Miniprotein binders against a7ua95r516to809. Designs and how they scored, part 228

Target 1, 294 residues: a7ua95r516to809
Amino acid sequence: ASLSLLSISDLVPDLQFIFFWMSNAIEILYFIQQKSPAYMQTIELMDDKAGSKESLLSATISANEEAMTILEEVIMYTFQQCVYYITKTLYVVLPGLLDCNPFGTEPSSEQCRRAAGVCVCAVCVMPEAVRRVVSVFQTTSDLLQQYQVHSEIQSQMFAYLFFFTNVSLFNQLIDKGPARGWFQRSRVLQIQASVKILLDWAKGAGHNHLAQKFFAKFCSTVTILASPPQQLSQMSWKALCAEHPSLKPVQLHRILTQYQLMAELGPLPIWQPSSEDEAYIYRTVDLLESFENH
Short names: E, the ipSAE of ESMFold2; O, the ipSAE of OpenDDE; V2, 0.75 times the mean of E and O plus 0.25 times the DockQ between their complexes.

## First folded at step 15 (miniprotein)

Design dl10 (at its last look DockQ between E and O 0.94; V2 from the best seeds 0.83)
Fold by OpenDDE base, look of step 15:
Formats: structure tokens, C-alpha cells, sequence
Structure dl10 (fold): chain B 294 residues (1-294), chain A 80 residues (1-80)
């Protein structure tokens, strides 16, 4: 109940605190890494007073490594906390993306109403359900930029968030899709359009490669389901596997089976798994994606 | 090894916690013993133990770090 009311805006103060410490810990770590070699060299150049130099150098190296380890732990901890809070908000808003009709006249966002003029920005013209998801990513991007977080950490953050989003959307679609009618062509086209808006945002934000990589499984699923029966029925199992390498055999088999049911297609011999894949299509444990494998 | 007191004064007291953390990490990285960290209003006082040469480098690192962060602060070092 309480999670349903949690917006990314409510978490901004907490996230700001965490991002502040994460960014600064990274900067301090980098500073130490840059300065330490020269400092160690000064110790190495000192007069050897009866072997004290070697012991001092060794002790200093150990202390330096310990300091860096502490900073790395702070960075990792703060990173994990950010991901935890952001993914909680995504968990709440992501289901709305699958039910979204982007072709409908949804009323302009409240934010557009507050501007004295009709804002025609890309975010303002988005369906509300898509806008909510984009808002989480945009807020994350804005915070990362505000605190000048190192680019590698930014990339890792978005990689994980896209991974999480893909897993969540894929699992929901596979598990609940048949019951909710998300496998109907009209609904699939709505989902495809909504995801395209999200991917276009990611491209505009400079995360195109990451988005393409980590959304591959969900996009492949939607692409198959959006395909006309006349086209898809001409594709063999092997061709589909080759075109959609992100899908496991069990996943592809499930998608095709549900597609057949929805399209009222009889059994298609051309979609029969290869002898090599036949053993894998029954591995139901591999059907849904895990959040732990990232 | 001698004991030194490093005093940092800033017009940006909101950064004193960060400065204290940074000083601890820098000191640790240099194998300097931090004996005490005290905040007195808008002033941070840090007691460290090390050689005169180590403390000179520490002062330099602190000043460079503050400059890089764009924090306007004064650093004073005295033997105690």
C-alpha cells in the first residue's frame, strides 16, 4: 500500500544526500590515486636510515590501499542505495507502461498546465504512464549531472536501471500478458509505441547503446508479437533464434505458443524447435529473467 | 613523530563534514595517524601525528583538494 504512493520526487532529498557522498568519495579516491605515486617516490628517495625506509614504504603502501578500500566501499554502498531507491520507484510505475495507450488523447500532464503556454517538449507530449517512467530516468540523470558523478559510474547506473526495467517488463509480459490481453496485436502495438518513446528518450540522453543492449530481450519479444501472422508464420525456429539471440529457447517457445493461441493459428511445423533446443524448451526455470544475474 | 594541529576555516560550513572526511582519508592514505577531529563552529581542527615532511605533504594535499573542490578555506598547521 505505502509503496504505491512513492514517487521519485519524494526520494530526491535522500538521493541528493547519497549522490553527494558517492560523488565526493569518487573524487577523493581519484585524488589519492593521482597523488600517491609521487608521495611514494619521495619515500623511496629518502636516505636509508638503517632499513627504516623499506618499512616506512611498506607501511605507507598498506595504509594507502586501506584508504582506497574504504573509499571504494563507500562508493559501492552509496551506489547500491541509489539503485535500491530508484528501482523501488520503477517497480511502481513500470506496470503502467504495459497498460498504456499512447495513441489515446490523454490529458496533458499537470506540469504542462502550470506553464502559461502549451509546452510541446518531448516529455509533455508523452502519455502519462510513459512520462512517469521517463521521469525516474530523467531525475536520475539530472542528479548524476548535478553532482558531476564520474561517467563510468553513470554508465553503470543506467546499465543496471535498464537491466532492471527490461527484466521487470519482460517478466510481467510473459507471466501476465496472456491473461491481460497484452498479446493481442492492438495491445502489442501500443506497448511497442510506448517502448519506442522510452528508447527515443534514452537515445536523446546519450544512452542509446546501453538501452539497445539491455532492452534487447523485451524489444525482441514485442517485435515478435507485433509481427503480422503472414510474416511470422514464414519464419523458421532457427531463423527466429538467429534474429532474436537474446531470447532463450524456452522463452521463444512460450512466445510463439501464446502467439499461436492469440492468432488462432494451428500448429506450425516450421516453428518446431531444433533437436538441440528441444530439451531446453521445457526448462521453465529459465522462462522468467532473474534480477540476481547482473 | 610529532603531533600537529591542522585548522581549517571556511565561509562554507556546509562542507565541514565533507572536509573532515576528506582529511581523514588523505591522512590515512599518507599513513598519518589522526588523533582527533573536532568541529568548533565554522572551524575544523584535526590533530595528526607524523614527520615534519609528511605533514608538509599533507598540508599541500589538503590545499590542493580544497582548491579542486572550489571550497574557499584557509589551512593552518602548527606543532602542538
Amino acid sequence: as target 1 above (294 residues)
Amino acid sequence: SMTYEVTIRTDNPEYLELIAFALRMLAKAMNLKVEEVRREGDTLRVRISGTPEQVEYFEEWVELWLEKKGIDATVEVREV
Scores: ipSAE 0.835, ipTM 0.966, lowest interface PAE 0.4, mean pLDDT 92
Fold by ESMFold2, look of step 15:
Structure dl10 (fold): chain B 294 residues (1-294), chain A 80 residues (1-80)
Amino acid sequence: as target 1 above (294 residues)
Amino acid sequence: SMTYEVTIRTDNPEYLELIAFALRMLAKAMNLKVEEVRREGDTLRVRISGTPEQVEYFEEWVELWLEKKGIDATVEVREV
């Protein structure tokens, strides 16, 4: 896949068009909602000697509901189109988070060089792979603000984008991790650092609660894999399930199995699943997450 | 019911498609029938059918919506 072929900046004109219609449909819907009660009241207070007032009111209520339904459908359609285009760019750039080294010697910013002379601080250098993902989120945020999209819709959009990001990263790690070497401790620590940069962006953008909620599965996975063996080997299956409720039994079992291989540990009795969970640790159909379940 | 022609003139012709959409939604929300929508350069002409009272409220809604949206436009309503 060529990352240069599917950039968020190439999609901005299409997104501007879609956000324009979405934001205006929202505003028209709000206008109708605010004005309709008073209008309905004028019909109710009408002097009706022909006995048609009840029929007129009923027809107007029905027509009003139809208009709002059309606007809601436009809003839903345009929302789905925005999410579709944005997630296509995310799908292309997200795997790079699993491969990049945030501790690398990539060119430092001039600001970082001034603060420390020659910058050798990993926290001052944002890897290109992380920058590409942040760029998608930041561009989305900028467009939502440019078109003054209602804050509830902005939250719903980032909720879905974070959900999509979590599913994509988790599935890639679980499915491709052994072949790609992503379970090696040095790689897990690099992945953890890259994800922290993303979480810091979400916090600074006012989306911390959404990121905490929707990244939980991937973050739990990375937290377990990054744990020192001395610490993790002291935690029972029950304690791990309680600490990481976002992980299904088959997922937790797979993560611990990969951890055992990486740390060169034999089976640990303390990690044996409870009898009620043991029925579920081999359900391979539950291992990967679906993008359709959001 | 009577037929009316609503004429919208604007210095911002890029908004005419939005204005046409808004007029259709506002009319439907009031149970007014939109018979025809025509664009003539920077002018939008809309034919609606309804009672005189409905059309008065429609004109008010359109003017208020345009004002809230910040679209510089004039609204004229004539019985046809």
Scores: ipSAE 0.781, ipTM 0.952, lowest interface PAE 0.5, mean pLDDT 86
ESMFold2 (binder alone), look of step 15: mean pLDDT 86; pTM 0.838
ESMFold2, look of step 16: ipSAE 0.764; ipTM 0.949
ESMFold2 (binder alone), look of step 16: mean pLDDT 86; pTM 0.840
OpenDDE base, look of step 16: ipSAE 0.835; ipTM 0.966

Design dl11 (at its last look DockQ between E and O 0.94; V2 from the best seeds 0.82)
Fold by ESMFold2, look of step 15:
Structure dl11 (fold): chain B 294 residues (1-294), chain A 80 residues (1-80)
Amino acid sequence: as target 1 above (294 residues)
Amino acid sequence: SMTYEVTIRTDNPEYLELIAFALRMLAKAMNLRVEEVRREGDTLRVRISGTPEMVEYFEEWVELWLKKKGIDARVEVREV
């Protein structure tokens, strides 16, 4: 079977293999780093009957450094492979987040509203599309913990996964949003609710600071689009740039253009870019984010 | 330099590939040459070349690493 046909659960055995080797390479590297000084001292204290102690020490230092280099390369390669497989599955499930309705899963009966303190309303309120994305993040977290991967490596991996998620969602919203009707206010509010569920997961998993940092562009976009027209129309371009520094001028301009169209605020542009930003609002090469920028 | 055979016996053969990799990396870090690595069922046989003193430290590193990793294994070193 092709990897393009697999969910995250189908990839768990492959990810277990990669995490196993990554974590063990890290542990072996640490072991060597801790034990090498005493070993080198033993060589320095060795009887130098043949006058070859300096050559032996130099060769041993070189071999020691080569071993550590090999282990570092294994760690880098296995990290890259983990990210590759996880983001392939994540890319498949992310678009559904823009189309789902998180409000349609809530019961509306008076019995559920009356049940304060009883768990009869504990029906899954997380939309299926959001659940699929959370499942990728949760499975990744579980594997990292299972193999006791170093905490710095865990942070780097989630930093990239959140970066990837932000780029994918932002690019799809900007690129496909007009054709899909995603700029309509009711859809934006649904998207905002779905993103809150993801942010709540990240907070509960101990990754709140990474999510706040790396989702900033998509969250700013949704915040602007969800704003009431009377409030947003009274904000200057400069104030919006200051409030949303993660957005490039071309990106902010596109978002505001779509907002004005969907809010039916007339054809006259409401937000006038600063003279410095005027040169940048038409840089269409900067409109979509690159998956290569971290 | 002399040639030694390091024999690793374990009831958990699923760890033998990891053990072989660890032995290669530990030996390289100590400037010991690995001449051959063979797996025979639950047994790993590794041939290394070095001085008796360096091979003694290698055995110590292997035993410490196995213990730290929690792998139940018997390590035997003999000159060949």
Scores: ipSAE 0.744, ipTM 0.949, lowest interface PAE 0.5, mean pLDDT 85
Fold by OpenDDE base, look of step 15:
Structure dl11 (fold): chain B 294 residues (1-294), chain A 80 residues (1-80)
Amino acid sequence: as target 1 above (294 residues)
Amino acid sequence: SMTYEVTIRTDNPEYLELIAFALRMLAKAMNLRVEEVRREGDTLRVRISGTPEMVEYFEEWVELWLKKKGIDARVEVREV
């Protein structure tokens, strides 16, 4: 099936199956962890007939640990499968976010499932490209809640998804931005507005801290590019590094270089990297973010 | 050790696979040997080997787990 046709809705049945097993495996693990100490104590209090008690206790501890290990493996496997499917759908819809014009009169999707008529809910008024991204996250949230997945696992899921989204958007912007015109101020403002809608959704969904943390690189990049030339040209390299600590020197240097070209600014001595950072600005291997760092 | 047959009957057969999995994990965690797991319609039969005391605890754990999950099921244990 063409990746272009894959929607999150098409994956819901498979995801439901995986979330069902993930949630239940977590519950069983928790149940065993809660009950096992009392059970071990019962074995410890048994009459020591022929020295078999210590052996039985040791064997039971080992068996208990093995059972928990199996459950942890099931949890990890199901978690990875969920992430795999969800990130595939994100991969398809995320590029549309960079090309989105949120200020345009794009018809809001007339089909809100929540109302028999034209729904003016926050999701229905979103630009289509933003709504598609939000739909992936919302579907994930709804499934996690439906199956009552443990809050820590929910947090880990969203942390990874936000991480993935940030890496994908950042890499696309850095790599393709100049050629696509995404570094133009008007386009940057569109991107900034689109990302704000996504962040507002994340805040409303209770994931504000995670979103702020994991979108930091992309947000910093967009913030720099959205800055007026008059303001940005007054900021030193050191000040920019301090203001945007999520960006590596090579990344900041690349952004500023492309900004200079776009704004038709001559060389700015104030943006010259420090002697400490000078060696790092040429590390092109560090320019793009890796998906493996999570 | 003696062999016991644990029979679980439920009006929610959609959970029988989950129940079977849970029983296996609980039994393993308790160091009980699972000899056989059979599904017969809406009934799950599990043969386990252990001491009478361990099997009593197993029955309790199964009942508590089912209750926590909100699954309406009857648990019967017999020596075989």
Scores: ipSAE 0.815, ipTM 0.959, lowest interface PAE 0.5, mean pLDDT 91
ESMFold2 (binder alone), look of step 15: mean pLDDT 86; pTM 0.836

Design dl12 (at its last look DockQ between E and O 0.95; V2 from the best seeds 0.84)
Fold by ESMFold2, look of step 15:
Structure dl12 (fold): chain B 294 residues (1-294), chain A 80 residues (1-80)
Amino acid sequence: as target 1 above (294 residues)
Amino acid sequence: SMTYEVTIRTDNPEYLELIAFALRMLAKAMNLRVEEVRREGDTLRVRISGTPEQVEWFEEWVELWLKKKGIDARVEVREV
């Protein structure tokens, strides 16, 4: 698919094909795993007329393991293809979350406003940018359910999508935030509200634990930036590290430096890194996250 | 070891490629050699070589898998 065709709805036919083969490969793998012990037992109980029973059993075990390996490779390949297509869509729509205003006074749905008179709230009025991301997650969930994909694979799929979402949002906030004004506290509160809508979707979809785990770095960043200056300036570096263990020293240092500038607290460093952490706060190779699973 | 032809006729011919894949994987898992897979319209013909006992287990696995999948199909096995 081209970049100009990267909406999730345009990819549904390709995803349906891939999910069909993935789900069936999983089912065949489980079928073999379930049935193989009884089959192997019949070989173990065979008459050893030619003295080749152990060789036959060994060859059959090897062939059985090879079949399961082939199925596992098919499952892995199809899973990677699904993730590839879905994350290409996410990559395009995620930046909009950092620019949208979920507290807008004008409803995005005129029908909702008309029916209720005035229906301007986070639940009734979802910004278009948030709706685009939720649509990707919801379409993925619907397809996984349609093809009856095993629940563990569904969890792994959303683990990847939430990981990707966190990396994309965190990297853009850190890299582009100063130029885009995203470090202003009022803007950070808007970002926090937009992400809350995504977290609520994840909770309602049964993925709360995964979202809490994989959004931790981005959420920690937003929490720090949204903090009142009086409260934050009273916290030591040690306390901040303990409160935000998902952030590397270079990441925490960068966030606090930008916070100090945004809050106009003067040029003198407020938070003093520990001697151990001081070796790492300037490792810019560690500042941005990799899109590889950790 | 003898050669057998497994014939699958189905009311759901859209599943024939899946059935062919499943048969290849089930045969491999049993250490049966698949010599040929042919599709003739709504019919799938698979040639395998093995002992009569292995082929009886294979036929049973195929029928169980088709039933579990909900594919309405007739399975016939003949020695060739």
Scores: ipSAE 0.776, ipTM 0.953, lowest interface PAE 0.5, mean pLDDT 85
Fold by OpenDDE base, look of step 15:
Structure dl12 (fold): chain B 294 residues (1-294), chain A 80 residues (1-80)
Amino acid sequence: as target 1 above (294 residues)
Amino acid sequence: SMTYEVTIRTDNPEYLELIAFALRMLAKAMNLRVEEVRREGDTLRVRISGTPEQVEWFEEWVELWLKKKGIDARVEVREV
C-alpha cells in the first residue's frame, strides 16, 4: 500500500500485538521488582551450610538484574516500534492540517453519515484534516487504555508524539509557509483554529500540560503570525524573545522577516536583534527543528 | 538441585504464550534454570531445576502473577 493510503486503522492489528507485549513486559518487570527484595532476604536468612550462601545470593542478584534487563529491552523495543508506526501515520496526515479551512463547510465524515442520526460529537464536527490527526492520537490513547499501559509510559508516548507533531508542523510552516501562502493572516487564522481544536482534544484527553509544553514553538509561531501588524510592530525584539522563549533567535528573526515581507511593513528598527543575539540569527542550521533532539 | 515439572492448565489458551514468557522471566529472576518449555494443547509444561525451597517460591510467584493478571489457571508442581 502506498504510504499515502496508510491509515492508523490499518495499523491497529500490529499495534495491538506490540502494545500487548509492551504492557505485559512492564507488568512482569514491576512484579519482579516488588517480589525480589523479599526473595533475596530469604536467601540471606538461610543457614550458611558450607559457605554457599554468599555465592548463591550473588548469583541470584546477577540473574535478577539480567531478567530485568531483558524485560527493559522488550519494553524499549516495543515502545520504539509503536512510535515508528504511529509517527509514519502522523507524517501522512499532518500536512493536511496546514491546508485545512476549519471555517468551511466540509462534509461530515463518512462514518458519521452512516449513523442514522446527526452525530454532534466533538470529533464529528471537526474538519476532516483535523479529525484525521486527532484519530491517530485517539487510537493511540484507546490502545494504551485497552492494554492498561503504565501511566508513565503513556506520558512518554504522548510526549514524543506531540514533539514529533510540533517539529513536523513547525518545519513545514517555516520552510514551505511563504511559498504556500500560510503566512497570510487569513491562512494563519485557519491554522490557529485547527491547532486549537487539537489542543482542546489534548486537554480533554488529560494531556494539557504535555501539549502546551511540546507545541510551544509551533503555537508561538502561529501566534506571532496571527498578530495584527499594528500590534506586532510595537513589540521590540527583546519583548518578543521574552514572550516566545521557545523560539531560537534565528527562528524568530526568520518569522519576523517573512511577516514583514507579507505585511509590506518595510524594515522595522524595533525588531532589530540585540547585540547578544546578532550572531545567532545567522545560524541557519538552527532554523529547522531536529527530530533527533528528543 | 532437583528437576521439577510445572504444569499450567488454563481455560484461556490465548494467554499460554504470555504465561510461558512470564514463567521464563520469573524463573530467570529467581536464578532457576529452565530446562524445557512445552505446549500441549491448552496445557503448558515447564521443566525447571532448583532447590525445593526455590521451587516452592517459584510456584507462589507464578500463582500470584496469574492471579494479578486475572488468568484462571491451575498450577501443579511435581518432582521428575
Scores: ipSAE 0.824, ipTM 0.963, lowest interface PAE 0.5, mean pLDDT 91
ESMFold2 (binder alone), look of step 15: mean pLDDT 86; pTM 0.833

Design dl13 (at its last look DockQ between E and O 0.93; V2 from the best seeds 0.83)
Fold by OpenDDE base, look of step 15:
Structure dl13 (fold): chain B 294 residues (1-294), chain A 80 residues (1-80)
Amino acid sequence: as target 1 above (294 residues)
Amino acid sequence: SMTYEVTIRTDNPEYLELIAFALRMLAKALNLRVEEVRREGDTLRVRISGTPEQVEYYEEWVELWLKKKGIDARVEVREV
């Protein structure tokens, strides 16, 4: 199937298999971790017949650690496979979020039209492009819950997915934004509204803190670009750095430069980088976010 | 060390692969040697080697794990 046709629904059977094994491997690991200390104590309390007790204990510890290592490898492998498939789906649907007009009368999803009643659920009222992104996250959430995956692993999964989403959206906005007109105020407001819908979903799903943390760069960029020229032109470089600490100097400088061009503002001395940051604004290697920094 | 055969019978054959995996990991964690794992229809047979005390713990762990998973299974241990 062409990458363009890949939906999260098509991956559900494969994901179900992976989640099943991941969840059970975690449970088995936890079971062993809980039971092993008592077992080791029983060996320690055995009569030391011919000095064999220490060797038996050592061998048992080693075997126990090996079993746990195998389980951890299964957990890591299955986790990575889940992330791979889910991020592949996100890669396909995320560009649509930047082009989305949430204020337009986009027709309700075909699925909601088939329901004899007007479904007014939060997902059904979402713009299609936003709904597609939310559907990936919701499907992931549903699968994690279905297989009762440990809460820490759930948090790690969403942390990575939000990280990936932020990097993808941020990089696209910075790289393609000027050419696509995404830096135009009207377009920025559309993007801001679309992201708000996604963040509201994340809040409703219990992932508010993670979403706020991992979307910080993209949200900061959108917030700056959505700011009226009269307001933003009064903010110093230092003030902007302080309000948007998630942005590197080179990133902030690029955003402000593109904003200046879009708003047809002359050079603004107040936006001049500090002497401390001046060297960093030319580090173009740091302009785009890396997927490897997670 | 003696050799034992552990037989698992379940009405949930969809879990036999999981049970087999769990049984291997539990045996390894207890420093038991797994000699053979066989599936015969809806029955799983695991041949293990160890001390009587290790096998007693193994039986307990298997039963507790199955119970925790909500899998209805009968566990039988026999010296072979």
Scores: ipSAE 0.826, ipTM 0.963, lowest interface PAE 0.5, mean pLDDT 92
Fold by ESMFold2, look of step 15:
Structure dl13 (fold): chain B 294 residues (1-294), chain A 80 residues (1-80)
Amino acid sequence: as target 1 above (294 residues)
Amino acid sequence: SMTYEVTIRTDNPEYLELIAFALRMLAKALNLRVEEVRREGDTLRVRISGTPEQVEYYEEWVELWLKKKGIDARVEVREV
């Protein structure tokens, strides 16, 4: 299969192998953590007549820490491998959310189209672009449950996937928005509706808190672009910064400037950055988000 | 210290690589030295060096871990 046609289902066998080892490494780690204190206490109660107890205890603590370190490294490596494969698939399907029209699309699968008069699941109603993204998240959730991965690790994985999704969508919107017409009001409302469907999935899957936290930057951007220009013109720069704390000054300034250009508005004094922020709006290194941040 | 051979026989040979990994980690956590790990079909043989007390804890940990994981396996420890 070509990269543009890669689906998460093609990666399931590889992911199953990685999840197997990750989940088992976690279980062994917790087993050792639970059993080691009693063993260490046995050494501490050993007869110290020869004066060797301290050396034996120190060596045992060091060996125990080495075992724990190896297990933690296996868990980290397998986690990173899962994230690598999943985000590779996610990266291919995410751009479609920005071009999607959720108001006029047919049911997303051919099976749902054939059923025409009966729709019994939310996935059947989703636009195809949203369905592709949800499929990646849902398959990941199903695999994590299948292998009984610890709930904290499941949360960390979705935190990263939502972080990745936010960075990908935000960067594309900022970088390609003018050329693709994504700042037009009708387009922004379509994007907002598509993202709402995705956020509803996250809420239903028990990840609402993570989605709210990690999508904040992209959602703030869409909220600004969905606002009538007249409403934005009534807000000062300081008020806009306070309302959208997830956006860096350069990001907020870029969004407002591009929106102003699209709406053919003249310069608005109330959108002018404060003197304090003036130095920061030209820092292009801060405009796009890094995929390495969490 | 003494050398012991731990023999694991299981009806679930698909788990032998996991068992080998677990046995290495449990031995290391108890400050036992792993001399050799050898797989022969459905049988795993692990050579470890340590005190009799360390090996008693090791056998208990291995049996408990296997039971907790639900792996049907027989564990035998013999001084060599």
Scores: ipSAE 0.773, ipTM 0.952, lowest interface PAE 0.5, mean pLDDT 83
ESMFold2 (binder alone), look of step 15: mean pLDDT 87; pTM 0.848

Design dl2 (at its last look DockQ between E and O 0.94; V2 from the best seeds 0.84)
Fold by ESMFold2, look of step 15:
Structure dl2 (fold): chain B 294 residues (1-294), chain A 80 residues (1-80)
Amino acid sequence: as target 1 above (294 residues)
Amino acid sequence: SMTYEVTIRTDNPEYLELIAFALRMIAKAMNLRVEEVRREGDTLRVRISGTPEQVEYFEEWVELWLKKKGIDARVEVREV
């Protein structure tokens, strides 16, 4: 086979099967939840001639709780299976965002400006790497809507997918960025433009608040790295911490160190950590994020 | 308790596995004992033990759930 087993398009049949069962388990759970109070009432109002009403009610409550537990376990298992398949695909495609050029080599912004007089788009052509990531999110959204999955479950799924994306991109940037040249200013601006496409997708899909929450660490990193040297060099350590609360001291310190190397700046007194943070800037165990924190 | 056979015939046989699962969950939620679930082509046969009153509610819930899901099915209940 010439197709990747981890491509989202190749996984759609498996995902359709899992979403079908997840959605139906949710619907059956809600059906039982809505019908159970009235049913229990009928047992409570029974003629107690044989004296067995209390034991029947107790057994029925217990059985009802067991049924709901089974359905909840099916929902959790199917949710985890969806996340497993989708994140395996994301893991393969996400690194490409750090290497791609969303602006292209042609003067696309110039062509858009000439044709329309005013071009609002920051990117006239979506690069393949960004398209692959957006395709994973869009396919997931389409399947959730197709199977009419409850909105709270949809939100939980995208919360995890955005968390996974943030951790993956942040860790790759911190770990491989120096060797790959990802801290060069032109490269950072390209990464920022690519992330904007993802954020615009999330906003249009109704997940803006989730994206703002779960992309915060990576977005803060890119925002700092993209800042002009004149502006960033005038921001104190305390101001940067206040502006970017998602970053741990060791993470902010590493980002500023890479910025100094890229901009050929020496250490700046204004970036000296606060006294309470100084003990934490060397905690290497806290540098990379865990996929288990979600 | 008496034993009943619930027969479900549908024009949508691709849903029979879902119907069987739903029936098991509904029966469990009502404290009904499911003795057997058997698929015969486009027909599902379920053997349930309970009081006549419990089985009447079970039939009502199954028919309501099938209607809500939009599954075109005929439900028949007989004492065995």
Scores: ipSAE 0.770, ipTM 0.949, lowest interface PAE 0.5, mean pLDDT 85
Fold by OpenDDE base, look of step 15:
Structure dl2 (fold): chain B 294 residues (1-294), chain A 80 residues (1-80)
Amino acid sequence: as target 1 above (294 residues)
Amino acid sequence: SMTYEVTIRTDNPEYLELIAFALRMIAKAMNLRVEEVRREGDTLRVRISGTPEQVEYFEEWVELWLKKKGIDARVEVREV
């Protein structure tokens, strides 16, 4: 099947299987961890028949550690598989978010039209491109809840998914933005509105802190690009660095350079990098974010 | 060490694979040797080798785990 046709709904059966095993492996691990200390104590309290007690205890400790390791491997493997499938679906739908016009009268989702009543739920009123992205996250959330996955694992999964989303959107914006016209103020405002809808969803889903943390680079970029020229032209390099600490010097420099070109501004001395940052603005290897840094 | 047959019967056969996995992990964690795992319809049969005291704890852990999971199952242990 072409990657373009892959929907999160098509992956739900496979994901359900993986989530089932992940959740249960976590529960079994926790169960054994809770019971093992008391069991070890019972071995320690046994009558020392011919020095066999110490050897039995050592063997039991080793066996217990091995069991824990196996369970951890199952958890890690299932987690990685979930992330792999979910990120594939995100990869397909995320580009649509940058081209989305949330202010347009896009027709309500076909699914909501089939309901006898106009559903005015927050998801139904979303632009289609935003709704597709939210649907991936919502499906993930629903599956995590359905299988009662431990809260820490849920947090780790959303952290990674938000990280992936931020890297993908940021890299696309920086790399393709000028050519696609995404640096134009009107387009930037559309992108900002679309991202706000996503962030509002994340807030409603209880992931506000994670979303704010992991979307910081993309949000900072969009905020700078959405700023009026009159306002941004009064901000020094140092001030911009301080307000947007998530951006590397090379990234900020690239954004400002493209902004200058788009706004037809002459060279602005106040945007000149500090002597400390001057060496870093030429590190083009650091321009795009890496998916490996997580 | 003696050999025991643990029989688990459940009205929820969809969980038999999970139960088998859990039993293996619990047994391993307790340093019990699992000799054989067989599924016969809606019944799981597990042969384990250990001391009587270990097997008693094993039975208790399995019953507690099943209860925690909300799986209605009967556990029977027999020396073989």
Scores: ipSAE 0.830, ipTM 0.965, lowest interface PAE 0.4, mean pLDDT 92
ESMFold2 (binder alone), look of step 15: mean pLDDT 86; pTM 0.832

